VHH binders against GTPase activating protein homolog 4 (mgp4). Designs and how they scored, part 24

Target 1, 192 residues: GTPase activating protein homolog 4 (mgp4), of Dictyostelium discoideum (Social amoeba) (q54qf4r322to513)
Amino acid sequence: IPIEEIMFKQKSKFPNLDIPYILVLLVNLIKKLDNGMGMKTEGIFRIPGHTSEVNALKKLINEQGEYQFPPDLYSIHPIASLLKLWLREMPQPLIPNYVYDKSLECQSIEEFIVFFKFLPASNQKIITYLAGFLNELVQPDNVVTSKMNLDNVAMVFAPSFLRCDSQDMILANVDREKTLVKLIIEGYLKLS
Short names: E, the ipSAE of ESMFold2; O, the ipSAE of OpenDDE; V2, 0.75 times the mean of E and O plus 0.25 times the DockQ between their complexes.

## First folded at step 13 (VHH; framework vhh_8cml_1)

Design g5 (at its last look DockQ between E and O 0.06; V2 from the best seeds 0.00; counts 0 for: pae E 16.1 > 2, placed apart)
Fold by OpenDDE, look of step 13:
Structure g5 (fold): chain B 192 residues (1-192), chain A 123 residues (1-123)
Amino acid sequence: as target 1 above (192 residues)
Amino acid sequence: EVQLVESGGGLVQPGGSLRLSCAASGFRFSDYAMGWFRQAPGQEREFVAFITWDSGETDYSDSAKGRFTISRDNAKNTVYLQMNSLKPEDTGVYFCAASRDYYTDYGDFYDYWGQGTQVTVSS
């Protein structure tokens, strides 16, 4: 489902929410689980949740109007995995494929800001929100225990931001994608 | 008929304490997360605290952390907000709200709202 369609349908329930509810829900769960220590979880977003747990959580969220998570799903890794999965299952990545190459040409946050302004409004809002969350994630007080520094987080989230449509260029662009995501995470305050 | 009725507000001096209550009726209270919001004059409504349906999780705004405590009694269909070390900037109308969502500090995520109770912190 395209982002704009998601947002259109969502407006009936959340008229003042400018980003997909599911994103807010999952981020909020990560922040609040384990007595607020979720972002300090070792290997967060690197260690995958069990497929069965991720699928169960996905099903629960999709089928139920009331989001009551069962106690057995009170773990970070399935939720974290679902967040990445949701981003990757969108019809288009946060940075749309038609501007993939152009995005990678950005060598600074200033250049990215210029590029960023031409993205669809929904994409801008989601990217800004996610970047803010990831910026918080890579703060020293979290990284000391999670071991997920900016480089690691950028690496694992690059596929959630971008999709290389060229098989020949996938490996070659890995570092460029990571670098771009790092710029976005570090410079997220300049996006709003 | 769904009803949320706040009580416990009033005038208190800085450093004082208040305990707000919200009595719920007309829905399955134990199935809903409960939240407290507040609105100062001329300001937008802001999140204060929420608690999940089974009291398993709580969260607070930055201004509330360390001073406020949210709790609930499902047998009484009531949610509480214990407010300690009150400050003048805590002045406002405090609203109780109910949500079907697990975690939420967004007002849009709450389905039902109370009429509010006035809290005034002044010397």
Scores: ipSAE 0.006, ipTM 0.256, lowest interface PAE 9.9, mean pLDDT 88
Fold by ESMFold2, look of step 13:
Structure g5 (fold): chain B 192 residues (1-192), chain A 123 residues (1-123)
Amino acid sequence: as target 1 above (192 residues)
Amino acid sequence: EVQLVESGGGLVQPGGSLRLSCAASGFRFSDYAMGWFRQAPGQEREFVAFITWDSGETDYSDSAKGRFTISRDNAKNTVYLQMNSLKPEDTGVYFCAASRDYYTDYGDFYDYWGQGTQVTVSS
């Protein structure tokens, strides 16, 4: 469902939260699980959660309206997979298709900001929130154990930020999409 | 400079009540969600309650539900925690915290923290 509809439906329960609560919930679970060591999990966001577990969690959210997860879930990989999956299944990507080509031309965060400020407010806030989280994820204290540095994280998160609408260009654009996501993560302070 | 100053802690017998206050300064209080957290000796801080900036929503930990009430007075820049039916396991340092436009059970999302006030529930 579209971001605007999500924010409308959630307003009755979370009137001051300006991004989808499910994103906050999943990020908080990642940080809390494994005795607070979730962001240090080796291969986080690269190693997929088991498909059956990811689908079960997705079903709970979509069909039953569950926004609380058990804090003692022993594996972080299904939660990490669900976060990426939720972003990829939105009807429109976080970086909308109408700016896709221009976004790939950016050489700096300043060039990205030019069109970023014209995106819907929800998109801006979600991108800023995720960029801050991903910047924390790639700090040296986490990377020494997770083995997920900036390049690795940008590569696996690119499909969650952008969608190529040309099947012929998907491979050609992979490195450019990664480069843009690196710019966003490194420049997150300038987004707000 | 942002300050959050808790008060109202003290020693109370089991079954008793306390009312905590948190006075805020240095920011527009009405723009912030407010939360209370507590920390027992040797443990990490845990969530107790939060309240939205317009007092439209509140939420509580399972241990606080039915016994504690969070409230705020935007004219006085103050958030309160009324604690009733206190138990020895409620003993700890209670912190107030502020978050702009986010509220959650997890402390990582709070931008500003007070110094804490001691609550001791003992015979």
Scores: ipSAE 0.000, ipTM 0.132, lowest interface PAE 16.1, mean pLDDT 80
ESMFold2 (binder alone), look of step 13: mean pLDDT 84; pTM 0.851

Design g6 (from x1 with K65R; at its last look DockQ between E and O 0.82; V2 from the best seeds 0.00; counts 0 for: pae E 2.1 > 2)
Fold by ESMFold2, look of step 13:
Structure g6 (fold): chain B 192 residues (1-192), chain A 122 residues (1-122)
Amino acid sequence: as target 1 above (192 residues)
Amino acid sequence: EVQLVESGGGLVQPGGSLRLSCAASGFRFSDYAMGWFRQAPGQEREFVAFITWDSGETDYSDSARGRFTISRDNAKNTVYLQMNSLKPEDTGVYFCAASRDYYTEGDFYDYWGQGTQVTVSS
């Protein structure tokens, strides 16, 4: 469903939250899991959660609105997989298609901000939130154990931020998309 | 020019085995997750298995788990599907697909092969 509809539906239960609650829930679970060491998990966001567990989590969220996950689903990889999947399944990407080409031309966060500030407020807040989380994820004290450095994280998160609609350009844009996501993660403080 | 070319399909008896191959070219193979999908006549295409980038982590549909094994050889730019204990319900066209991330949803895959026919019949 569109971001605007998600924010409308959640307003009655979470009137003071300005991004989708499921993002906050999944990020907080990642930080809390493994006795607070979830962000140090080797291969986080690269190693898939078991498909059955990811689907079970989706079912809880979609059918029941349940936020009390079963204890046996509190492991890092299904939660991390669901975070990426939830973003990918949105009808429009976080960086909307109408700015896709322009966004790939950016060589600095300042150039990105020129059009970022005119995106819908929800998109801006979600991008800023995720960039902050991913910046924390790639700090050296996490990477030494997780083996997920900035390049790795940008690569696996690129589909969560951007979607190339031109079949002819998908290959040409792979490295450009990664570079843009790295730029956003490194420059997240300037987005707010 | 991206190409995914499946091979190794054929006619096999129930309980038999078959190994499918998918040769990839025209892209940096190690940067892509690979998937196998299948389509029976009159049915929509369904997920069979995926394998991640160079690390090679895998998962399967419920119908494939325990009988099929996906693998990849990055030196040969090739992904495989070893199919054991084949049943008539496994009959269909098997497609290789490539994407930037692992997915069970076929619509998220960027590139597709032409498919190879697998028929399981006595």
Scores: ipSAE 0.570, ipTM 0.822, lowest interface PAE 2.1, mean pLDDT 87
Fold by OpenDDE, look of step 13:
Structure g6 (fold): chain B 192 residues (1-192), chain A 122 residues (1-122)
Amino acid sequence: as target 1 above (192 residues)
Amino acid sequence: EVQLVESGGGLVQPGGSLRLSCAASGFRFSDYAMGWFRQAPGQEREFVAFITWDSGETDYSDSARGRFTISRDNAKNTVYLQMNSLKPEDTGVYFCAASRDYYTEGDFYDYWGQGTQVTVSS
């Protein structure tokens, strides 16, 4: 579902929410699970949840919509996997395909900010929100136990931010994509 | 040039075993999760198994679970699929695939092999 369609549909229930509710829900679950220690989970976003659990969560969300499920119903890894999956299953990536090459030309957060302002408003808001969450995730007090530093998180989330449509360029752009996501995460405060 | 080359397929009787191998080249193998998929005649390609970068985690389709084992040797740039207790419904072309992340969705894998034929028949 396109971002704009998602936002249009949820306006009836969440008129003041300017990002997809599912994203907020999943992020909040991660933050609240394990007595607020969810972001400290070793291998978070690197260790996959079992597909059966991920699918169960996905089904639950699809059937019940915006209904919140109990925080302790699932472990961190299925929720984390679902977050990445949701981002990947969007019709368009957070950084739209039509500006993929341009995005990779950004070599600093300052350059990215200039680029960023030309993205659709919904994309800007979601990217900012996600970047903030990931920035928090890569703080030392979390990394010490999660072992997911900025480089690891950027690598894991690069496919969630952007998609290379050229098979020939996929390998060549891996490091460029990671570098860009690192800039976005690290420079989160400059996006808002 | 990225290459994934499957081997080890063949004809086996029901209840038999096969071990598939996929030799990877042209990319940093340890940076990619690896998956096995299969496609029976007239059917869509379906997920079989994946293994994460350092073999830390694996997962399987419901049909494969308990019978198949995915493993990898990063030193040899090779991923394996040990298939035990094979059934006729396991017949198909088995494909090796590489992704920067772990997925059951084939669309998210970046590289694919040409496949190896597995036939289970009495």
Scores: ipSAE 0.295, ipTM 0.676, lowest interface PAE 1.7, mean pLDDT 90
ESMFold2 (binder alone), look of step 13: mean pLDDT 83; pTM 0.841

Design g7 (from x1 with S30E; at its last look DockQ between E and O 0.75; V2 from the best seeds 0.00; counts 0 for: pae E 2.3 > 2)
Fold by OpenDDE, look of step 13:
Structure g7 (fold): chain B 192 residues (1-192), chain A 122 residues (1-122)
Amino acid sequence: as target 1 above (192 residues)
Amino acid sequence: EVQLVESGGGLVQPGGSLRLSCAASGFRFEDYAMGWFRQAPGQEREFVAFITWDSGETDYSDSAKGRFTISRDNAKNTVYLQMNSLKPEDTGVYFCAASRDYYTEGDFYDYWGQGTQVTVSS
């Protein structure tokens, strides 16, 4: 689903929400599921939800026009998988392709902040929101049980933030992308 | 230089079995999820199976479930697809693919092999 279509549809229900509601919904579900212990789930975002479950959720969102999830019907992994899938199926990545190379040149959060301010406002808001969530995810009290530390989360989410369009550079940029996402997650508070 | 080289394809009768292999090189194999896709003549490439980095999780297309098994040996940088109870509709070119994450969408995979032909016919 295109972001513009999502935002257009949600205006009637959430006129003041400046990020896609689906992102908020999925994040909140992760936080609330399993009696608030969702972020502590072992292997969260590494363990895939079953394709059938993920597709069922995706279909529910696409066909009903309403974001009505059955929280008790699905485990964390399908929700987590859907979150990543949604991010990666967006028409454009959070960090737009036209600034992909520039983004990777950032070697500190301070440099990224300077870069960040030139991104579209919607991208800034979504990145900030997601970074905040991921920052919370990688806190020690969650990592102790989830086993998903900052490095792991950055690796998993790098494709959700940016996309390398050059086949020849994909391998070379893997570590650079991870490093950038680590900076974003760790430096989340400085983005707002 | 990244390379994925498939092998093990061939001609088999319905009900037969094949074991495909994909040898990977040029990248840190254990950091990538691996997938198998296939393309029948005149059809689009379709998802068959994926396996996560440490073999902890797998998933399959509906057609593959119960008949195919994906596995990997990180020490050998190789991913496998055991195909049992093969059907004529399984005929096609089978491709190995690598990605930093697991996907059913081929567009998200970073690297692809050249493919190996599988033909199921009486």
Scores: ipSAE 0.377, ipTM 0.731, lowest interface PAE 1.4, mean pLDDT 91
Fold by ESMFold2, look of step 13:
Structure g7 (fold): chain B 192 residues (1-192), chain A 122 residues (1-122)
Amino acid sequence: as target 1 above (192 residues)
Amino acid sequence: EVQLVESGGGLVQPGGSLRLSCAASGFRFEDYAMGWFRQAPGQEREFVAFITWDSGETDYSDSAKGRFTISRDNAKNTVYLQMNSLKPEDTGVYFCAASRDYYTEGDFYDYWGQGTQVTVSS
């Protein structure tokens, strides 16, 4: 569903939250699982969660609401997979299609900010939140065990940030999309 | 130009085996996740299996688990689906697909083959 509809529906339960609660839930679960070692999980965001577990989580969220997430469904890989999938399933990508080409031309976070500030407020807040989380994820203390450095994380998260609408350009833009996501992660402090 | 070309389909008795191949060209194969999907007449295309990039992690639909094995040979730019213990319900056109990430949702795959027919009949 559109981000705006999600924010409207969650307002009564979470009046002070300015991003979708499901994002906060999934990120917090990743940080808390495995005795607080979730971000150190080898291959996090690269190794798929079992499809049956991801589908069960999706069904539970759709039927029972995000804030009622049962503790016994917690596992790091399905949670990580669901976070990426939730972003991919949005009607529009986090970086909307109308700035796609312009965003790929950026050589710095400052160039990205030129149009970022005029995106919908919810997109700005979600991109900033996610970039901060991913910046923490790629810190050396985590990478030594996860083996998911900035380049790896940017690669697996590019489809969660961007969508190429031109069939002819998909291949040409793979590395450009990764480079943009790296810029956003590294420069996240400047987004706020 | 990206091409995905399936082969290895055919007619087989229940309980039999087939090995499907999908030859890929026009992209860096090792950078793509690959999937197999199938479509029976009058049905929606359904997920069968995916395999991730170079490390080759896999998962399967419930109907494929334990009977089918997806694999890839990056030197040959080829993905395979070994299909054992075939049942009439496995009948359909099998497609290989390529995407930048792993998905069970076919709409998220960027490139598709033309498909190969698998018929399981006694």
Scores: ipSAE 0.520, ipTM 0.795, lowest interface PAE 2.3, mean pLDDT 86
ESMFold2 (binder alone), look of step 13: mean pLDDT 83; pTM 0.844

Design g8 (from x1 with S55E; at its last look DockQ between E and O 0.87; V2 from the best seeds 0.00; counts 0 for: pae E 2.3 > 2)
Fold by OpenDDE, look of step 13:
Structure g8 (fold): chain B 192 residues (1-192), chain A 122 residues (1-122)
Amino acid sequence: as target 1 above (192 residues)
Amino acid sequence: EVQLVESGGGLVQPGGSLRLSCAASGFRFSDYAMGWFRQAPGQEREFVAFITWDEGETDYSDSAKGRFTISRDNAKNTVYLQMNSLKPEDTGVYFCAASRDYYTEGDFYDYWGQGTQVTVSS
């Protein structure tokens, strides 16, 4: 579903929400599931949810327009997979393609902040929100059990932030993308 | 230079088995999820299976589930697809693909092999 359509639909229920509700919903589910221990799940975002479960969730959202999931019906991994997939399926990446190269030139959070302020407001808000969540995810008290440290999370989420549209540059930019996402996650507090 | 080279395809009778291999080079293999896709004549390419990075978590299409097994050997930079109980509808070109994440959508994979022909016929 295009972001614009999602935002349009949610206005009736969430007129003051300036980011896609689905993102908020999925993040909150991860935080609340398993008695609030969802972010401590081993291999979160690396262990895939079953395709059938992920597709069922997608269908619920896309066809029925549901903004509520039964919390006890799905485990963490399908929710986590859906979050990444939702980000990947957006018409445009969080960091738009037209500034892809420029984004990778950022070598510090300070440089990124300067760059960041020129992004569309909606992108800024979504990136900030997601970065905050990922920052919380990579805290030691979660990592000790999840085994998903900053490097792992950045690696897994890099495709959710950026899309390299040059086949020849994909491999060369892999580490650069990871490094950038690490800066964003680690420097989350400086984005707001 | 990134390369994915499939092998192991061929002609088999219904109920037969094949083991496909995909040899990868040119990238850090263990950092990539690997997938198998297939394309029958006149049809769109479709997802068959994927396997994640080191842990080797797997998932399959409904058609493949219970009959096919995807596996990988990171020491050999190779991903495999064991296909059992093959059916005529399994006929097609099988492609190996690589991505930094796991997907059922082929459009999200970064690298592709040239494919290997699998023909199931009596």
Scores: ipSAE 0.588, ipTM 0.830, lowest interface PAE 1.1, mean pLDDT 92
Fold by ESMFold2, look of step 13:
Structure g8 (fold): chain B 192 residues (1-192), chain A 122 residues (1-122)
Amino acid sequence: as target 1 above (192 residues)
Amino acid sequence: EVQLVESGGGLVQPGGSLRLSCAASGFRFSDYAMGWFRQAPGQEREFVAFITWDEGETDYSDSAKGRFTISRDNAKNTVYLQMNSLKPEDTGVYFCAASRDYYTEGDFYDYWGQGTQVTVSS
């Protein structure tokens, strides 16, 4: 479902929220679970949640429209897996295909901002929100336990931000996509 | 040129075992999660198992769990599927696939092999 349609449907329940509530819900769960230590989970975003649990969470959301998960029935890995999957399943990537090549040329956050400010408002807000979360995730106090440094996180989140639509360029662009995501995470304060 | 080449398929009796191999070339194997999918005649391709990059975390479809084991050898650029206690419903073409992340949805995989036939017949 397109981002704009998601925002339209959620307005009755969340009239003041300018990004998809499911994104906020999953991020907040990660931060709060395990006595506030969810972001220190070893291998977070790398170790998959059990497929059955991820599917059960998807079904609950899709069939019942619930955005509140029972705290007593979930762990970090399925939640982290679902966050990445939700972003991957969007019809269009967060960084739209029409700026894909230009995005990969960026060597600084300032170069990225040149076209970022003309993206749809929802894309801008979602990218900024995720970059802030990922910046917090890669703080040294979290990384010493999670083992998920900036490089690791950028690598696993690249498919959530960008999609290469040219089969012959997928391999050539792997490291470039990672580098761009690192720039966005490090420079997220300048996006807002 | 990316290549995924499956081998090890064949005809086997119910209750038997097969070990599939998939040799990968043309990409940095350690950057990719690997999956096995299967397709029975007249049916859609379905997920069997995946294995993550370097530490080899795995998951399985309900039908494969407890009977199949996915593994990888990054030094040999090869992924394996050990299939035990085979049943007639396991019959189909088995495909090796590669993607940047782990998925059960085949449409998210970037590269595919040509497949190897597995037939389980009484």
Scores: ipSAE 0.516, ipTM 0.801, lowest interface PAE 2.3, mean pLDDT 86
ESMFold2 (binder alone), look of step 13: mean pLDDT 83; pTM 0.834

## First folded at step 15 (VHH; framework vhh_8cml_1)

Design j1 (from v6 with D31E S55E; at its last look DockQ between E and O 0.85; V2 from the best seeds 0.00; counts 0 for: pae E 2.2 > 2)
Fold by ESMFold2, look of step 15:
Structure j1 (fold): chain B 192 residues (1-192), chain A 122 residues (1-122)
Amino acid sequence: as target 1 above (192 residues)
Amino acid sequence: EVQLVESGGGLVQPGGSLRLSCAASGFTFSEYAMGWFRQAPGQEREFVAFITWDEGETDYSDSAKGRFTISRDNAKNTVYLQMNSLKPEDTGVYFCAASRDYYTEGDFYDYWGQGTQVTVSS
């Protein structure tokens, strides 16, 4: 569903939250699980969760609106897979198509900020939140065990941030999308 | 130009085996996740299996698990589907697909082959 509809529906239960609660829930679960070592999980965001577990989580969110996952579904890989998938399934990408081409021209976070500040407030908050989480994820202390460095994370998260709507440009833009996501992660403090 | 070309389909008796191949060109194969989908006549395409990039982590639909094996050879730019214990319900056109991440949702795959027919009968 659109971000705006999600924010409207959650307002009564989470009146002070300015991003979709499910994103906060999934990020917090990743940080909390495995005795707080979830961000050190080898291959996090690269190794898929079992499809049946991801589908069960997705079904609960889409059909039942549950904000508290059952304990037997709490493991790192399905949660990480679902976070990427949730963002990918949104009707509009986090970086909207009308700024897609200009976004790929950026050589610095400062150039990105020029149009970022005109995005809907919820998009700005979600991008900033994810960039902060991903910056923490790629700190050397986590990477030594997870094997997921900045380049790896940017590559697997690019489809969660951006969507190329031109079939003949998809291949040409792969590296550009990865480079932009790396800029956003490295420069996240300047987004706020 | 991206191309995905499936081969290895055919007619097989129930309980038989078949190995499908998908030759890929026009992109950096090791940087793409690959999937197999199938479509019975008059039905939508359905997920069969995916395999991640060059380390080859896999998963399967419930109907394929235990009978089918997806694999890839990045030196040959080829993905395979070994299908064992075939049933009439497995009949359909089998497509390979490529995307930047692993998905069970076909709409998220960027590139598709033209498909190869698999028929399980008699």
Scores: ipSAE 0.552, ipTM 0.819, lowest interface PAE 2.2, mean pLDDT 87
Fold by OpenDDE, look of step 15:
Structure j1 (fold): chain B 192 residues (1-192), chain A 122 residues (1-122)
Amino acid sequence: as target 1 above (192 residues)
Amino acid sequence: EVQLVESGGGLVQPGGSLRLSCAASGFTFSEYAMGWFRQAPGQEREFVAFITWDEGETDYSDSAKGRFTISRDNAKNTVYLQMNSLKPEDTGVYFCAASRDYYTEGDFYDYWGQGTQVTVSS
């Protein structure tokens, strides 16, 4: 489902929310689970939730719509997996392909902002929100236990931000994508 | 050049076992999740199993659970699929796939092997 459609539909329930509710929901679940220690989970976003659990969670979200879930229903990994899956399943990547090449040329967040500002408003909001979350995730107090540092997180989330349209360039661009995502995560405050 | 080369396929009787191997080259193997997919004649390609890059976490299709085991040796750039208690319905071409992340959706994998034929028949 296109972001615009998601945003349009949720206006009735969340008129003041600038990003998809599902993203907020999943992020909040991660933050609240395990007595607020969810972001400290070892291997978060690297360890997959079981497909059955991820699918169950996905169904629950779809069935309940935009309702809050009890945090105790699921462990971190299924929720984390669903978050990435949701991003991956979007019709368009957060960083649209029309700015893919230019984005990868960026060596600083300031350079990226030039292109960032040309993105749809919803994309900007989502990227900023997600980057903020990931920035929090890679803080030392989390990383010490999660083992998911900035490099790891950027590597894992690169496919959630970007999609290379050229099969021949996929491998060549892996590190560049990671680098870009690192810039975005570190510099998320400059995006807004 | 990225290459995934499957091997180990063949003809087995029901109840038999096969061990598939997929040798990878041309990319940093340890940074990729690996998956096995299969395609039976006249059917769509379906997910069988995946294994994450370093943690070695695995997941399986319902059909594969309890019978198949995916594993990897990063030192050898190889992913394996141990298939036990094979059934006729397991017949098909088995494909190895690589992705920077783990998926049950084949469309999300970046690289694919040519596949190896597995035939289970009495």
Scores: ipSAE 0.468, ipTM 0.776, lowest interface PAE 1.5, mean pLDDT 92
ESMFold2 (binder alone), look of step 15: mean pLDDT 82; pTM 0.830

